VH-VL binders against o27280. Designs and how they scored, part 334

Target 1, 266 residues: o27280
Amino acid sequence: MDSMNVPEVLEIKRIVEESESVKTFIFSWDFRREVRPGQFVMVWDFRDEKPMSVSLIDPVRSEIGISIRRVGEFTDRVHGLSEGDLLGIRGPYGRGFELMGRDILLVGGGIGMAPLAALADEATARGMRVDALVAARTADELLFLDRLEAAGVNISTCTDDGSCGFKGFAHERLLTLEENHDMAAVCGPEPMMFQVMRILDERDVPAQLSLERYMKCAVGICGQCCLDDTGFRVCAEGPVFWSQELSRVREFGRYRRDPAGRRVPW
Short names: E, the ipSAE of ESMFold2; O, the ipSAE of OpenDDE; V2, 0.75 times the mean of E and O plus 0.25 times the DockQ between their complexes.

## First folded at step 14 (VH-VL)

Design H56 (framework fv_bamlanivimab; at its last look DockQ between E and O 0.84; V2 from the best seeds 0.00; counts 0 for: pae E 2.4 > 2)
Fold by ESMFold2, look of step 15:
Structure H56 (fold): chain C 266 residues (1-266), chain A 119 residues (1-119), chain B 107 residues (1-107)
Amino acid sequence: as target 1 above (266 residues)
Amino acid sequence: QVQLVQSGAEVKKPGSSVKVSCKASGGTFRSYAISWVRQAPGQGLEWMGRIIPRFGRANYAQKFQGRVTITADKSTSTAYMELSSLRSEDTAVYYCARDDQYEGAFDPWGQGTAVTVSS
Amino acid sequence: DIQMTQSPSSLSASVGDRVTITCRASQSISSYLSWYQQKPGKAPKLLIYAASSLQSGVPSRFSGSGSGTDFTLTITSLQPEDFATYYCQQSDDTPRTFGQGTKVEIK
């Protein structure tokens, strides 16, 4: 654990351009530190440290991939790096997804597809049937489509602007899809996840949802990632929660907290 | 089935340039790259560079940096390779190939474009 | 650049023989190794990717093995249509580099 809490400085082995705003950074990784889909790492650029999605888990090659969306100063700096440059990585942290049954639905919005891409690889390697609903604002922001197709995933798309697939939100597209699934895994903007969770609950589909909150320690000590009403810490008891755990949480889908603990709207 | 169809053979004078096209059909340019590889008569294969047509980003082998320009037009699913300041040593068959960013394996290949540089 | 050393440079074999071609990288390339077949006047054709994964539509008599620096392409029960030149290629680093080729002649 002490090695896990100190960033390990790793060389960027390869950079994959996933979209105009998303890159996957691939590192050599010692899998004595096991990584599961849905877990996260803290990425350190020697100035600041942010939680990031693990999107590739390859024990055979001893590699992991970390997908990062450019949204601000930290991610702009990271996107400016090249192969051979260094980043600090600590982790992995949190509870990952559990695979159950034979027929699995993935619902991902934007960068939320990153942990679901890793889960899809594991599910298809086990011979499971995987359907994915991939959502974004525009066609250019749909992530991992070629990778999912190559893995044998059955893909449905939706875009807010209608530039690819169904025009509308993920939950609206989901209402038009009828599939019998043993479970679902959901990750994306929290308002999307809330609406998707409600539909899946109505359909009696067990769902696991991955949340993100402000994180400081990543090991559950500081309390910055707590959910109202339950005391769940996203970095310790999550980031992946079952839908029944989240159905008791008043804040889910309604508001979030900033680093100072203040309620802010989604 | 994705197919790559290249422009026809060319004969060029030293000092001129050549621009070879590579049109994809039966597929899309989503996240795949297009690599360019040349083969001089009786010689092996030499990677020149690649482009990710969807995003317009190219990179090049250092040997060709400054002489080769790789571009793409995603609306026509066509990639281009332009080699300038041609020399007789540039006589070769030039191939394009679809390149997976994760694996870096080339499949499919275009049929090749023979370029002859002769005075 | 990662140098790829392929051997032998040529070989002769009979129909039905087992043929082995080796490829050595100047540094570890994990399993980022592909094998291609090229017939005269034609573009190369992908046979094996990821060191050992058989490309769709390639006969099962072709197989690949190895990791790190040493890799092998094996052709079992050689057929007349297997007369060709074979290349290995690494994709672990830029630039992508190829072995110099192995010409397989059926005697």
Scores: ipSAE 0.554, ipTM 0.786, lowest interface PAE 2.4, mean pLDDT 87
Fold by OpenDDE, look of step 15:
Formats: sequence, structure tokens, C-alpha cells
Structure H56 (fold): chain C 266 residues (1-266), chain A 119 residues (1-119), chain B 107 residues (1-107)
Amino acid sequence: as target 1 above (266 residues)
Amino acid sequence: QVQLVQSGAEVKKPGSSVKVSCKASGGTFRSYAISWVRQAPGQGLEWMGRIIPRFGRANYAQKFQGRVTITADKSTSTAYMELSSLRSEDTAVYYCARDDQYEGAFDPWGQGTAVTVSS
Amino acid sequence: DIQMTQSPSSLSASVGDRVTITCRASQSISSYLSWYQQKPGKAPKLLIYAASSLQSGVPSRFSGSGSGTDFTLTITSLQPEDFATYYCQQSDDTPRTFGQGTKVEIK
């Protein structure tokens, strides 16, 4: 592994509590190393390493934010950290989102809103009109609403339990929206993304979707994040894919692989 | 639009405690924090601490650590600031304010609660 | 703690005047700086956040500039309703700290 891939030990400058299960960790960042929404970094807590999406990109303040959902041992440890504590960060890696047109639709579910929040900031800064469909299981799990509103994003929410906004799933809410956009960016549970993609394709809206897979190397050499039939490596060719690319991926929205590489249902 | 309405003025004896409430209306707390700031007569603004009502997590200025307790009731959209072991120097107007966790700018503010500590 | 020092502590000005208030941080706070206006008996009102972003509803005669340690609040043409005390506040670190205030009085 070359020096560029060696984790840089960074101090946690701030911690934003996004929800009960999600925290955003903010770091100083040298923007000589360019980072784009949709890219990810490898976070190292000196015991284990996991890929995490960048949710905040602030070149003016020379800061980035990484939003992490508490889902396992690694993230439990990370969530136990405080401001001033250290983490290893290497990256960024992967292909980020591309912006085009004037009107963009963001469709996010749960922690999937992390990269989309960063994209929203960039899009609004460019003067684009941004609509965001934010989905979660419950109202308390909706992410980045205040931040998005502050950025001028038009938000529509949906929750599984109906505790906020539309009761139902993101694709169901999307069906109720008649407006088309120049492009869409999607990130969330893969079943959600699959349904959303289908709707967007039917509407001839160019769409980019960010996939989540187990990644180890982040540099396209280990193959753990390879997608069936295409050989796409999520860490290298992704994690952001165009809908046309994903249409070639048989496993998309159907199954995933566990840490051991076994096929498991969503 | 969120508005913050605080409880009424308090007159307290030294050594006692005061608990001020701050009720949010016109919206939900979401990910915003509620900060407490006090202002002694003719003096500047002093940050005491904050809470994220959504999670009930609070942090405090070191000056007030151990003497101030900030809590929130999500069901009533109300934040509370309790200050114990009151002394004359605690005489001030106490404000609650909404702040976001990214910028840390305070908006809106409550109308303030006058607390007078006198023998 | 980060100390915020405003200058001047007070100033006298007339309607139509250009008013400039400065705020200096004891260490770099990037752009995590807000400006507030407070009138007697009232709660502070947010004017500027992120050093230079004008809060919604605030007149355009107010502007903020600066980064790092030195910041400036400018009122291009002072209006009668602008006579008040102004505070800067850093939000880069905890505890949040305010400048001592600048009282803008009628000349």
C-alpha cells in the first residue's frame, strides 16, 4: 500500500448528533486532496476499518464530515468517541456524483442521505434547484432535514410508520410526485433504490445511485465488493453508478454478499 | 416557524434552586439544540450549556458544571434549565435559544426569564 | 476557552453613518462567527451567521466579513432602529463565547 493509502490520523473536531443512531464526525481536511459527494473514506479506529460516506464537504472551512450509523461493534466503538479523539482516515475513494442540469432530485433513505446531503450543498451552491425526498422508518430517523432546509432544499418526507410526511416507502411517494427533474441522485436501502430507479427510468430521468457493499481494500484489488456479471467494483467503478450501469448488474436490488462473500437476501 | 416561550420571572433565596422552562411551538426540535444563555444586569451574554432535546443529551460550560442541569421533554417540546446553589451573582435574565449543530448560531431566542437572587 | 474581543466597546453615530464593529478571537475560529443585535429589554436577534451570511429578514445594510481571528460587522447606512448593542459569538468550540458587546448610541 502506497503512502497515499496510508490512513492519516485525524482529530475529531466536532460531533453532530444527527439521530439516535447516527453521528457526524467532523475533521480538518487538506483540500489539496479533492473530495466529491458520493465518494467514501476508510475509517480506521486502530482496530478495524470501515468505508464511510462523506456527508459534509466544506472547502471554505477546510472540513469534512463523515456520518456513521451505529450498527455493529466497529460503529459502537466509534460512537463512543468524543471530540478530540483520534481516528484514521484514508481516501477519498470511489466515483462520486455528477451534477448536471438545473433541477435535481435527491432520494435518500436512512443513512443513505449522508452522501446526498453533501451533494445537496454542492448543488445549491451552484444555483441548482434541489428537491429532496427523505425517507426513514420513523420520524426520529429522518436525517439532515434542518441542514437541507437551511441550504434551500425543498424537502418531502416519508416514513414507514407515517410518523412524518407520507406514510409509505420512497418509491410510493415518488409516484405521487409528477414533476420531472434533469437528474436524480439516489442512496439508501437497495430495495428502495431499485424501485426508485425503475420509476425514474420510466420517466426518462437520468439517475445516479450509490451502492453499499462490504469493502476491504477500497482500491479495487481484493474483489470483495465486485458486483455479479459485470465485475464492477463498488470501491473503484462506484459506489455511484448510473442507472444504465446498474441495469446490467443482476444482483442489484435482489441480493447482497455478507462479509464472507456469501449471497444473502436484502 | 419555531418560537420559544419561557416561563415567568423568578425570585429566589441564596442557596435555593431555580428551574426555567422553554417551550417550543410551531415546529419540532428535530436535530436542533436548545442552548441556555444568561445575561446579568448591564453585562454581556454568557453561554451556560445546551441540550439536544431529540436525544436528551446535554453539555455544559465548565463554570456551571455540577450546578446546572439541562433537560428536555419531547412530549411537550419543552426544555428546562435548573440552576442550584443560587447566589446573588446568578441574578440575570436567562434565555433559551435554538441552535443548530453545524453553525451554532442561535435563532430564535426565547423572550428571557428574569431570575433575581436576593436575601 | 476562546475569548472574543469586540472593538469598540461603544460608539456614537448619526443616522446615515457607516458603522464598523470588529471582533477578534483569541484563536482561529474559521468562519464560525455570528453577530447579534440586542435592544434594551429584548432578546438578542441573529443578524449574521457563518461570518458573512445574512440572516433571513435582516436588512441588506448589515454585512459581515472576516475569517480566522478577525471579523467585522458593517452597517452601511445607520438607521434609527439600529441603535442597539451588538455581540459577536464564536461557535467553533465549546463553550460558546460572546464578545463583550458594542453599544451603538446616537450622537
Scores: ipSAE 0.506, ipTM 0.824, lowest interface PAE 1.4, mean pLDDT 94
Fold by ESMFold2-Fast, scan of step 14:
Structure H56 (fold): chain C 266 residues (1-266), chain A 119 residues (1-119), chain B 107 residues (1-107)
Amino acid sequence: as target 1 above (266 residues)
Amino acid sequence: QVQLVQSGAEVKKPGSSVKVSCKASGGTFRSYAISWVRQAPGQGLEWMGRIIPRFGRANYAQKFQGRVTITADKSTSTAYMELSSLRSEDTAVYYCARDDQYEGAFDPWGQGTAVTVSS
Amino acid sequence: DIQMTQSPSSLSASVGDRVTITCRASQSISSYLSWYQQKPGKAPKLLIYAASSLQSGVPSRFSGSGSGTDFTLTITSLQPEDFATYYCQQSDDTPRTFGQGTKVEIK
């Protein structure tokens, strides 16, 4: 539709600095265009356009937030912007998370906490019990802890270097946490998500996983997903997939594809 | 919970500089800002600027830009506010406060540092 | 800069009274408004954030309301410890700005 596929030029209303490498940009949003946790928008700096997950959804204030990690030329330029500057935004796009039951587990790694922060807000507003496992390489890279705490989320942390919480990886920490959840939502590096998914499958906890590499597939004309290790097939619209869908994909967590379609290890 | 403790009172001559410290205890790995707010005798509250100590990023109210420098030392969990070219009009109590970046609410506050500028 | 104006600048009240203080922003600030209490010689204390959210540990007789440009702080049954100066503060834009204060004095 024209309204979804034409960028709206919006003013950056506020900027929240989440870490040395992550900022959340807040915009006024017309909620006649519904936005759900797990969906993304295309951000246009008038030179390039990139997909970014929505990390804040506030219909009462008519605001959305998008959290952006500095990883290259586009994101470096966006990080150089100030309140009052303009960006093009179109969307939302993609399949969002679905909330089920009363008790939910969130497992996020790095910037993967961004869509999970929006989900945590919705789940707590609905009166659900929310446990979050927040993982990063170091304490300074843990994201959204203040937002999760303010929302009443039960937080566990894990850092590779042991600078905060459990020393080790998210899946190692998860093995030491209780098993009583109605569903889980997982977002982070693909190898982490694969290990977490396997543990949740053993516990019979249905999980939804958000895969950044499939965001562009969700806006493509054909709607095809890159979920089959034999090639491109229509498996499901991304970026959010159920663990049942991903457990049948042999390359998930092991390989990705380069621009030429060759298998590349993580 | 985070507590903020500021340095002691200062008496300064016009034209000099003052550097006030604000030490945070507890929660050293959290992503929050420290705002500096002053209050002249019998006057209201005036925001000067803020810093995010973990990342070293500071921003200032235009009125103070060029005269104020806000810094932080992560190893000691201490934020600093330095004000230069002091005038008698800078006589005030200077507060640091934890600044919630999403809401912009200030809690907790330091106890305040009285700075008197006199000839 | 967003200008914040409080009314009244001062008021006299008795224990048990209902006290209302208003705050007006020079432009819309949505619900990005906080209320503080300050007693002589002490730092301000946060009472209300997000225009209407009561800070943990603050008595329920304090309440906030409003959105856009007009905001109200209400104390439903004034207690002896409530005699103080009250400030509103906007956080919608930088610089952060405060109202001039409202002094609540013993009648």
Scores: ipSAE 0.672, ipTM 0.833, lowest interface PAE 1.8, mean pLDDT 87
ESMFold2 (binder alone), look of step 15: mean pLDDT 91; pTM 0.943

Design H57 (framework fv_bamlanivimab)
Fold by ESMFold2-Fast, scan of step 14:
Structure H57 (fold): chain C 266 residues (1-266), chain A 119 residues (1-119), chain B 107 residues (1-107)
Amino acid sequence: as target 1 above (266 residues)
Amino acid sequence: QVQLVQSGAEVKKPGSSVKVSCKASGGTFRSYAISWVRQAPGQGLEWMGRIIPRFGRANYAQKFQGRVTITADKSTSTAYMELSSLRSEDTAVYYCARDDQYEAHFDPWGQGTAVTVSS
Amino acid sequence: DIQMTQSPSSLSASVGDRVTITCRASQSISSYLSWYQQKPGKAPKLLIYAASSLQSGVPSRFSGSGSGTDFTLTITSLQPEDFATYYCQQSDDTPRTFGQGTKVEIK
């Protein structure tokens, strides 16, 4: 969405503690404003606002969930809130995931499992077969395993330290998985997504990848979050892109921005 | 898979306090909430409060506010419920139960701890 | 607090009977309702959550239905091990509250 949208002040109905650094905040939602997996909202604490992916979409209960990792000052303040406290929410914004075929692979790293958890719910409700590869540094940082299992998802895990499942990185684990899929959805650190994309491209599996690092919003109107050589705007044209769109982006998986806005290697 | 084991029965004098423990095994203790529910003889179930061990903060039913304290020790995977200023009407079986954070149902339950307050 | 009222408070039934227990919330709780079975001297056992979802390991003769304020637990063909007290519980709001219980006794 490119039109100005006013934040709606919503009460935090429930807080789910996903890990020591991740919480899911659940709100009542009026589904006259449709929300799709892969879209984001702007979360406003009455001082600053930040984009956050929607991690739970439940039209039967009229609820959405937003999963937030504690990373800096804004997220520290939000993590200090309790059930009954208020937050401003506006959106949804951005292009969501599209489901294709019968068999789907989800590959998530850390907080990147948040939008994929919402996608898993929709895919399983549609009767699709869902395989999820969930990656984290340690077992305690693996996210949404109970939700995925309850939804009937086939789960593989990997941790950098080997504390749960395969010892190693997501792309290394993916190389040991031989199943064919009609599509994949990937969300996590860009270096992980880049390596996963390359493997999926070689297997001729179309993939959708969610990019969030370039998102900025200009006070109710999404700012320009451009990728280097394509001119794609993540908040307007993303955050979800097909792998063929990202294969021509020089920055994807190779460089990030430091606090001064400089390109630095991952 | 997750199992909850509670401390043994206690007999207490009016005005004293009791502290009941609930040790979790299996699964990740820090990833779920623990609720405390009591049942007086011949009566129904009454929710007292809950804690999410990772967060370390508890919430309580208004009826017990000021008398109940729920705590957790993450290193031993143990939750505690302490009830002070005991009265005869506090005679009950006290249960801990895993409180599912999304669905908020209770499963599994501890075996229960009988607390008798006698004058 | 949300008040949960069960009906009936007790009933007598024979093996093979269809048993229906109802639970009413004082305000809408969507589908945040669970049913528990309790036998004398034992902890409650979860049967149904989210109003209609059968807990793993619970026999299929148990089913739940309803949304909003009115909920029902049904046992389609009562077995000897089903004679127990049944409780509904809402989890839409804090404090969590239970119905007063329904005792299912042998006829």
Scores: ipSAE 0.475, ipTM 0.751, lowest interface PAE 3.0, mean pLDDT 86

Design H58 (framework fv_bamlanivimab)
Fold by ESMFold2-Fast, scan of step 14:
Structure H58 (fold): chain C 266 residues (1-266), chain A 119 residues (1-119), chain B 107 residues (1-107)
Amino acid sequence: as target 1 above (266 residues)
Amino acid sequence: QVQLVQSGAEVKKPGSSVKVSCKASGGTFRSYAISWVRQAPGQGLEWMGRIIPRFGRANYAQKFQGRVTITADKSTSTAYMELSSLRSEDTAVYYCARDDQYESHFDPWGQGTAVTVSS
Amino acid sequence: DIQMTQSPSSLSASVGDRVTITCRASQSISSYLSWYQQKPGKAPKLLIYAASSLQSGVPSRFSGSGSGTDFTLTITSLQPEDFATYYCQQSDDTPRTFGQGTKVEIK
């Protein structure tokens, strides 16, 4: 096993409260082990281990951030931690986003804005023009707006309930935006990503989409990381895929699988 | 974007408490923190503590721990700083400021509230 | 606590001068440093954050540099409105701490 498969015990340096349900945990990081936007790490609380996207990458300060939504037992325990407490971190793992061109569109839903926030930082640092469409069910679930604004990102928002910005879904908002971009990056609920991908394909905008579902191991050895038609493992071959690759996957945006392996509509 | 408006000047007796308000307008109580900083006459700036208003979580400088309480009312977009057991050394202008959680730089600032402790 | 020490405590300058103010931290604070301007009777105003990032709306004659323990605020071609007290502030650790201030006075 190489050093990436052994957790490093790191001290929580800072905690940023992004929303009632989301916190960003910041750690000192040795950048001899490179981290790129779109990659993930395995977070270990000395009881359970879960994959989490890297949401902050700062080689100047030698820091990374990991944003975690409170959704169950593991994340509830992690949210109870304080600055100075310890967590185990393995990684990074997976393919990161690739940047090309001069203009990028980011489309994020909920916690899917986490890896896109890291990407926004890198894109602005290399002089790209960044537009972000930030979507959530409610205003309270819109993430990273302050950080994106500070980075010089042009922000559009939409909420399902109309509590902030456009009332409706991300793809409906995207149809009202006339901008063309050299590339796009998309992360969020799979049905949202599917609809957004179709619009971007029609506009001839190459898109990268991040699929973070069904990850159960960092080395791609479990079947729960697989996509239906292609056999691609999210943790081994993803989580970032080009839209051309995903357009050939019949499961993408239509179905997920329950514990019995049955197809369940979104 | 956001502006911070503080309550008016106060004159207090030693041993009493003072509660200063800071009302945010023009923006939202999103993920920003509100820090409280005081300045005694002719002296520099001293950080007292911060709160994240949306979540009610507060941190204090050890020097003020036990005497200061920072709270927020999300419904009125107002943060409060209460300082108890007042001494003449607490005579100062008290500022609230919006505190960026990542950088912890302060912008914008409230106009300041003069608190005078005299017998 | 991290102690912030500014130098000089005061200086006299003329309009058009280049002014340099130094801030030293008692331990490394990476780039977690901000600079503020304060005029008599007014609240402080943010000029620079993250050691070198210019706050929106602040004139380009203001610049910040440094990392670790040593930081500098530079004002090129000093203007009449720049006569004020300047403070550095660290945000690497709690409590947040300020330098003692540098008063820039007219010569």
Scores: ipSAE 0.632, ipTM 0.825, lowest interface PAE 2.1, mean pLDDT 87

Design H59 (framework fv_bamlanivimab)
Fold by ESMFold2-Fast, scan of step 14:
Structure H59 (fold): chain C 266 residues (1-266), chain A 119 residues (1-119), chain B 107 residues (1-107)
Amino acid sequence: as target 1 above (266 residues)
Amino acid sequence: QVQLVQSGAEVKKPGSSVKVSCKASGGTFRSYAISWVRQAPGQGLEWMGRIIPRFGRANYAQKFQGRVTITADKSTSTAYMELSSLRSEDTAVYYCARDDQYEGHFDYWGQGTAVTVSS
Amino acid sequence: DIQMTQSPSSLSASVGDRVTITCRASQSISSYLSWYQQKPGKAPKLLIYAASSLQSGVPSRFSGSGSGTDFTLTITSLQPEDFATYYCQQSDDTPRTFGQGTKVEIK
């Protein structure tokens, strides 16, 4: 490998089946290139390249894991691969999570649990108390519960349909949970993150939120590099942002942009 | 509470097949794999293969490829191991075990099923 | 296949003794190693995983160490219930393979 901007071809060492639609791909990694929870890599299948969050970071074993949800042609092809097959990996990119205090809350929705699983591993290794609120539409879409349990994380679940844990949305469940945390990390659908952030702000809990839609900006692929009202260059500052930074962004949780840059409600 | 409960002992003739069941509880079918490990009398442990029951995906040790089939029924939380073309060398206790997909260790085991192959 | 070799194949010990069992892999397996205890007529029981992580409910007198190719299981202050056969197992590659076992017998 000549630089971080050229993909290194790596062999898939192990594949973990997380759900019907999510797999974790594990690779040997040279930790002379440091990786932190909340960062992402570009995954190249020799046709297309897509950003994927790092979900496992193990410098002792020299391994990283990348969790991928099946949502289209690229991810369908990657899901068809087997142990021993090759993928190009470039990175890591982006700003990762920062840990502070003794007690941390993780709030994840769907595949948003991927970067939070890596953060949970680091937090528990540092001796922090970790509470995780894991949200999904159904019980079968809850991710990383056994991995979080093995790490010593205190888990609460909620599903839209009530098939596991609290029946309802993440923010509704959060309103019924203990308020005493030094920080929170949040990753999932943007409307969920907005509602969660509002509650955490009212409780005076500093939160970090991962904005997955901006990952491409960190590698210079995105044509729009600023959040609406803040002047943030997401290429330099994302995908992880503090709640204080997002509190003045009119777009966050309310609008997205189409390919032409036009605002569209969620 | 995690528990794996296996079917009872079997006596089979050479050339026949045996199908051993393993009923899992305590959330085992949520994300864990089920591995099958056998132990011949007075011998050590030999891994045969595994299945991820939630997804129905199985893989096998090369030695058993073509003779072993591992399946799972999610509605009953039961995994099965079928071994065909039985020989006297297949006489063993067969165990199912809960298999961590990340680590690959076997944290909970069934009680074992004795399979005796004799004429 | 990765070959796992244990040493010794058997040992005799007294209650209160420190017992050490070693396991060698034919190639590097990082820390993908587990230790199991098996008593006659019973299924194996997990003691240690990830080379050094103690399974919940296992007494602290059991400890594991090592990485790469050389691994050790230590039992400090052996108890009567510890007389059993011990197996190491690698999970770095398929097929999963076990050591031949070490029988710990009363002296």
Scores: ipSAE 0.625, ipTM 0.832, lowest interface PAE 2.4, mean pLDDT 88

Design H6 (framework fv_bamlanivimab)
Fold by ESMFold2-Fast, scan of step 14:
Structure H6 (fold): chain C 266 residues (1-266), chain A 119 residues (1-119), chain B 107 residues (1-107)
Amino acid sequence: as target 1 above (266 residues)
Amino acid sequence: QVQLVQSGAEVKKPGSSVKVSCKASGGTFRHYAISWVRQAPGQGLEWMGRIIPRFGRANYAQKFQGRVTITADKSTSTAYMELSSLRSEDTAVYYCARDDQYEGHFDPWGQGTAVTVSS
Amino acid sequence: DIQMTQSPSSLSASVGDRVTITCRASQSISSYLSWYQQKPGKAPKLLIYAASSLQSGVPSRFSGSGSGTDFTLTITSLQPEDFATYYCQQSDDTPRTFGQGTKVEIK
């Protein structure tokens, strides 16, 4: 509604430094506006706005956290802020993750662990057994391990360079892990998610995957509202999709579109 | 499972510097923040500062700004606290502790390093 | 800086007693409050974090409560090993600050 579509100016209550390039910004939040894992907010620095996944949802403390990776001018400016500074927050937006069954597998790559960290908290609070496969290029880029451990999550790691856990890619590590989960949630680079999805499909594990690039579509600001080949209106359905929906999309895991709508390989 | 092991006791003269080490074992030290807390004889606990080894950035309590330097060496999983221009009032046990980044509680603690400043 | 004030500064108790220690913050710290036990010559030991969460391995006779500015540590049935000094600590802001301590002495 209108209150969700107008940026609320909020004070940065706390900043957690997750890595050299990732910070989590924590704000007081009025939970009369429900927030679910997998949803995102629009972050406004009074010049530009960008979609960011909610990475912490704490109704007891009345707080949310938003994790931001430093990748450009906007995020560089936000990373320069301090506790007490102000940001505009609009939302939440998008379809959140659904939890089913008793056992869940989380597979996260890089900043993709951010929405999965919030999901891990919810799943453990519901009494589910949670296994997480956390993937990154190097040990220093593994995110949320301390938080997952504190939540009681069973953690497996892999790094491309072998500096922590399994040496290799997430899908290679997944092949060495147990196959019995009631569901999975996956977030990270699209090529990783595509490979993971294929393995989970072979194991008959229903999976939800979060596609960051469709967050703007969920709020209706993109020029394209349909996925290639499917006719889905992603502005209403994203950023979280079931694997059965993505298995029919030729674009998924193969190419993306730039702001002009042109195909760009990964 | 992470354990913190500190360097041994030191006796220093006024005006000198002391550098205390804190080595992490049983886990990757870079995934934690490390705080330094001191305790003068018969007194309470006083926070000095913290470092996030992964980031290499340290924050200090105002009282110690300019005299304390906290550093970390990721290759040896060791954090250091260096206190300069020592005074007799700096006689204390110095602790390192893992600082939980979300909750901010301290666990585990190092065993402590006694630093005595005397002539 | 956020100031933490404990009461009482000391108390005398017998084995089996219920002991209550309070901690007050100079401003709201939500539930960012931890309790530690320290014995002479030893490092502090975490008992409670997030105001009410019992640390793994800590006996269930220890409990914490409170939010905002007022917090309480309770020991429901004091044991011989519980005679120690107890500290509260806030982690809502930097610098991190501790209460002055409460010494629990044998009666």
Scores: ipSAE 0.428, ipTM 0.747, lowest interface PAE 3.7, mean pLDDT 87

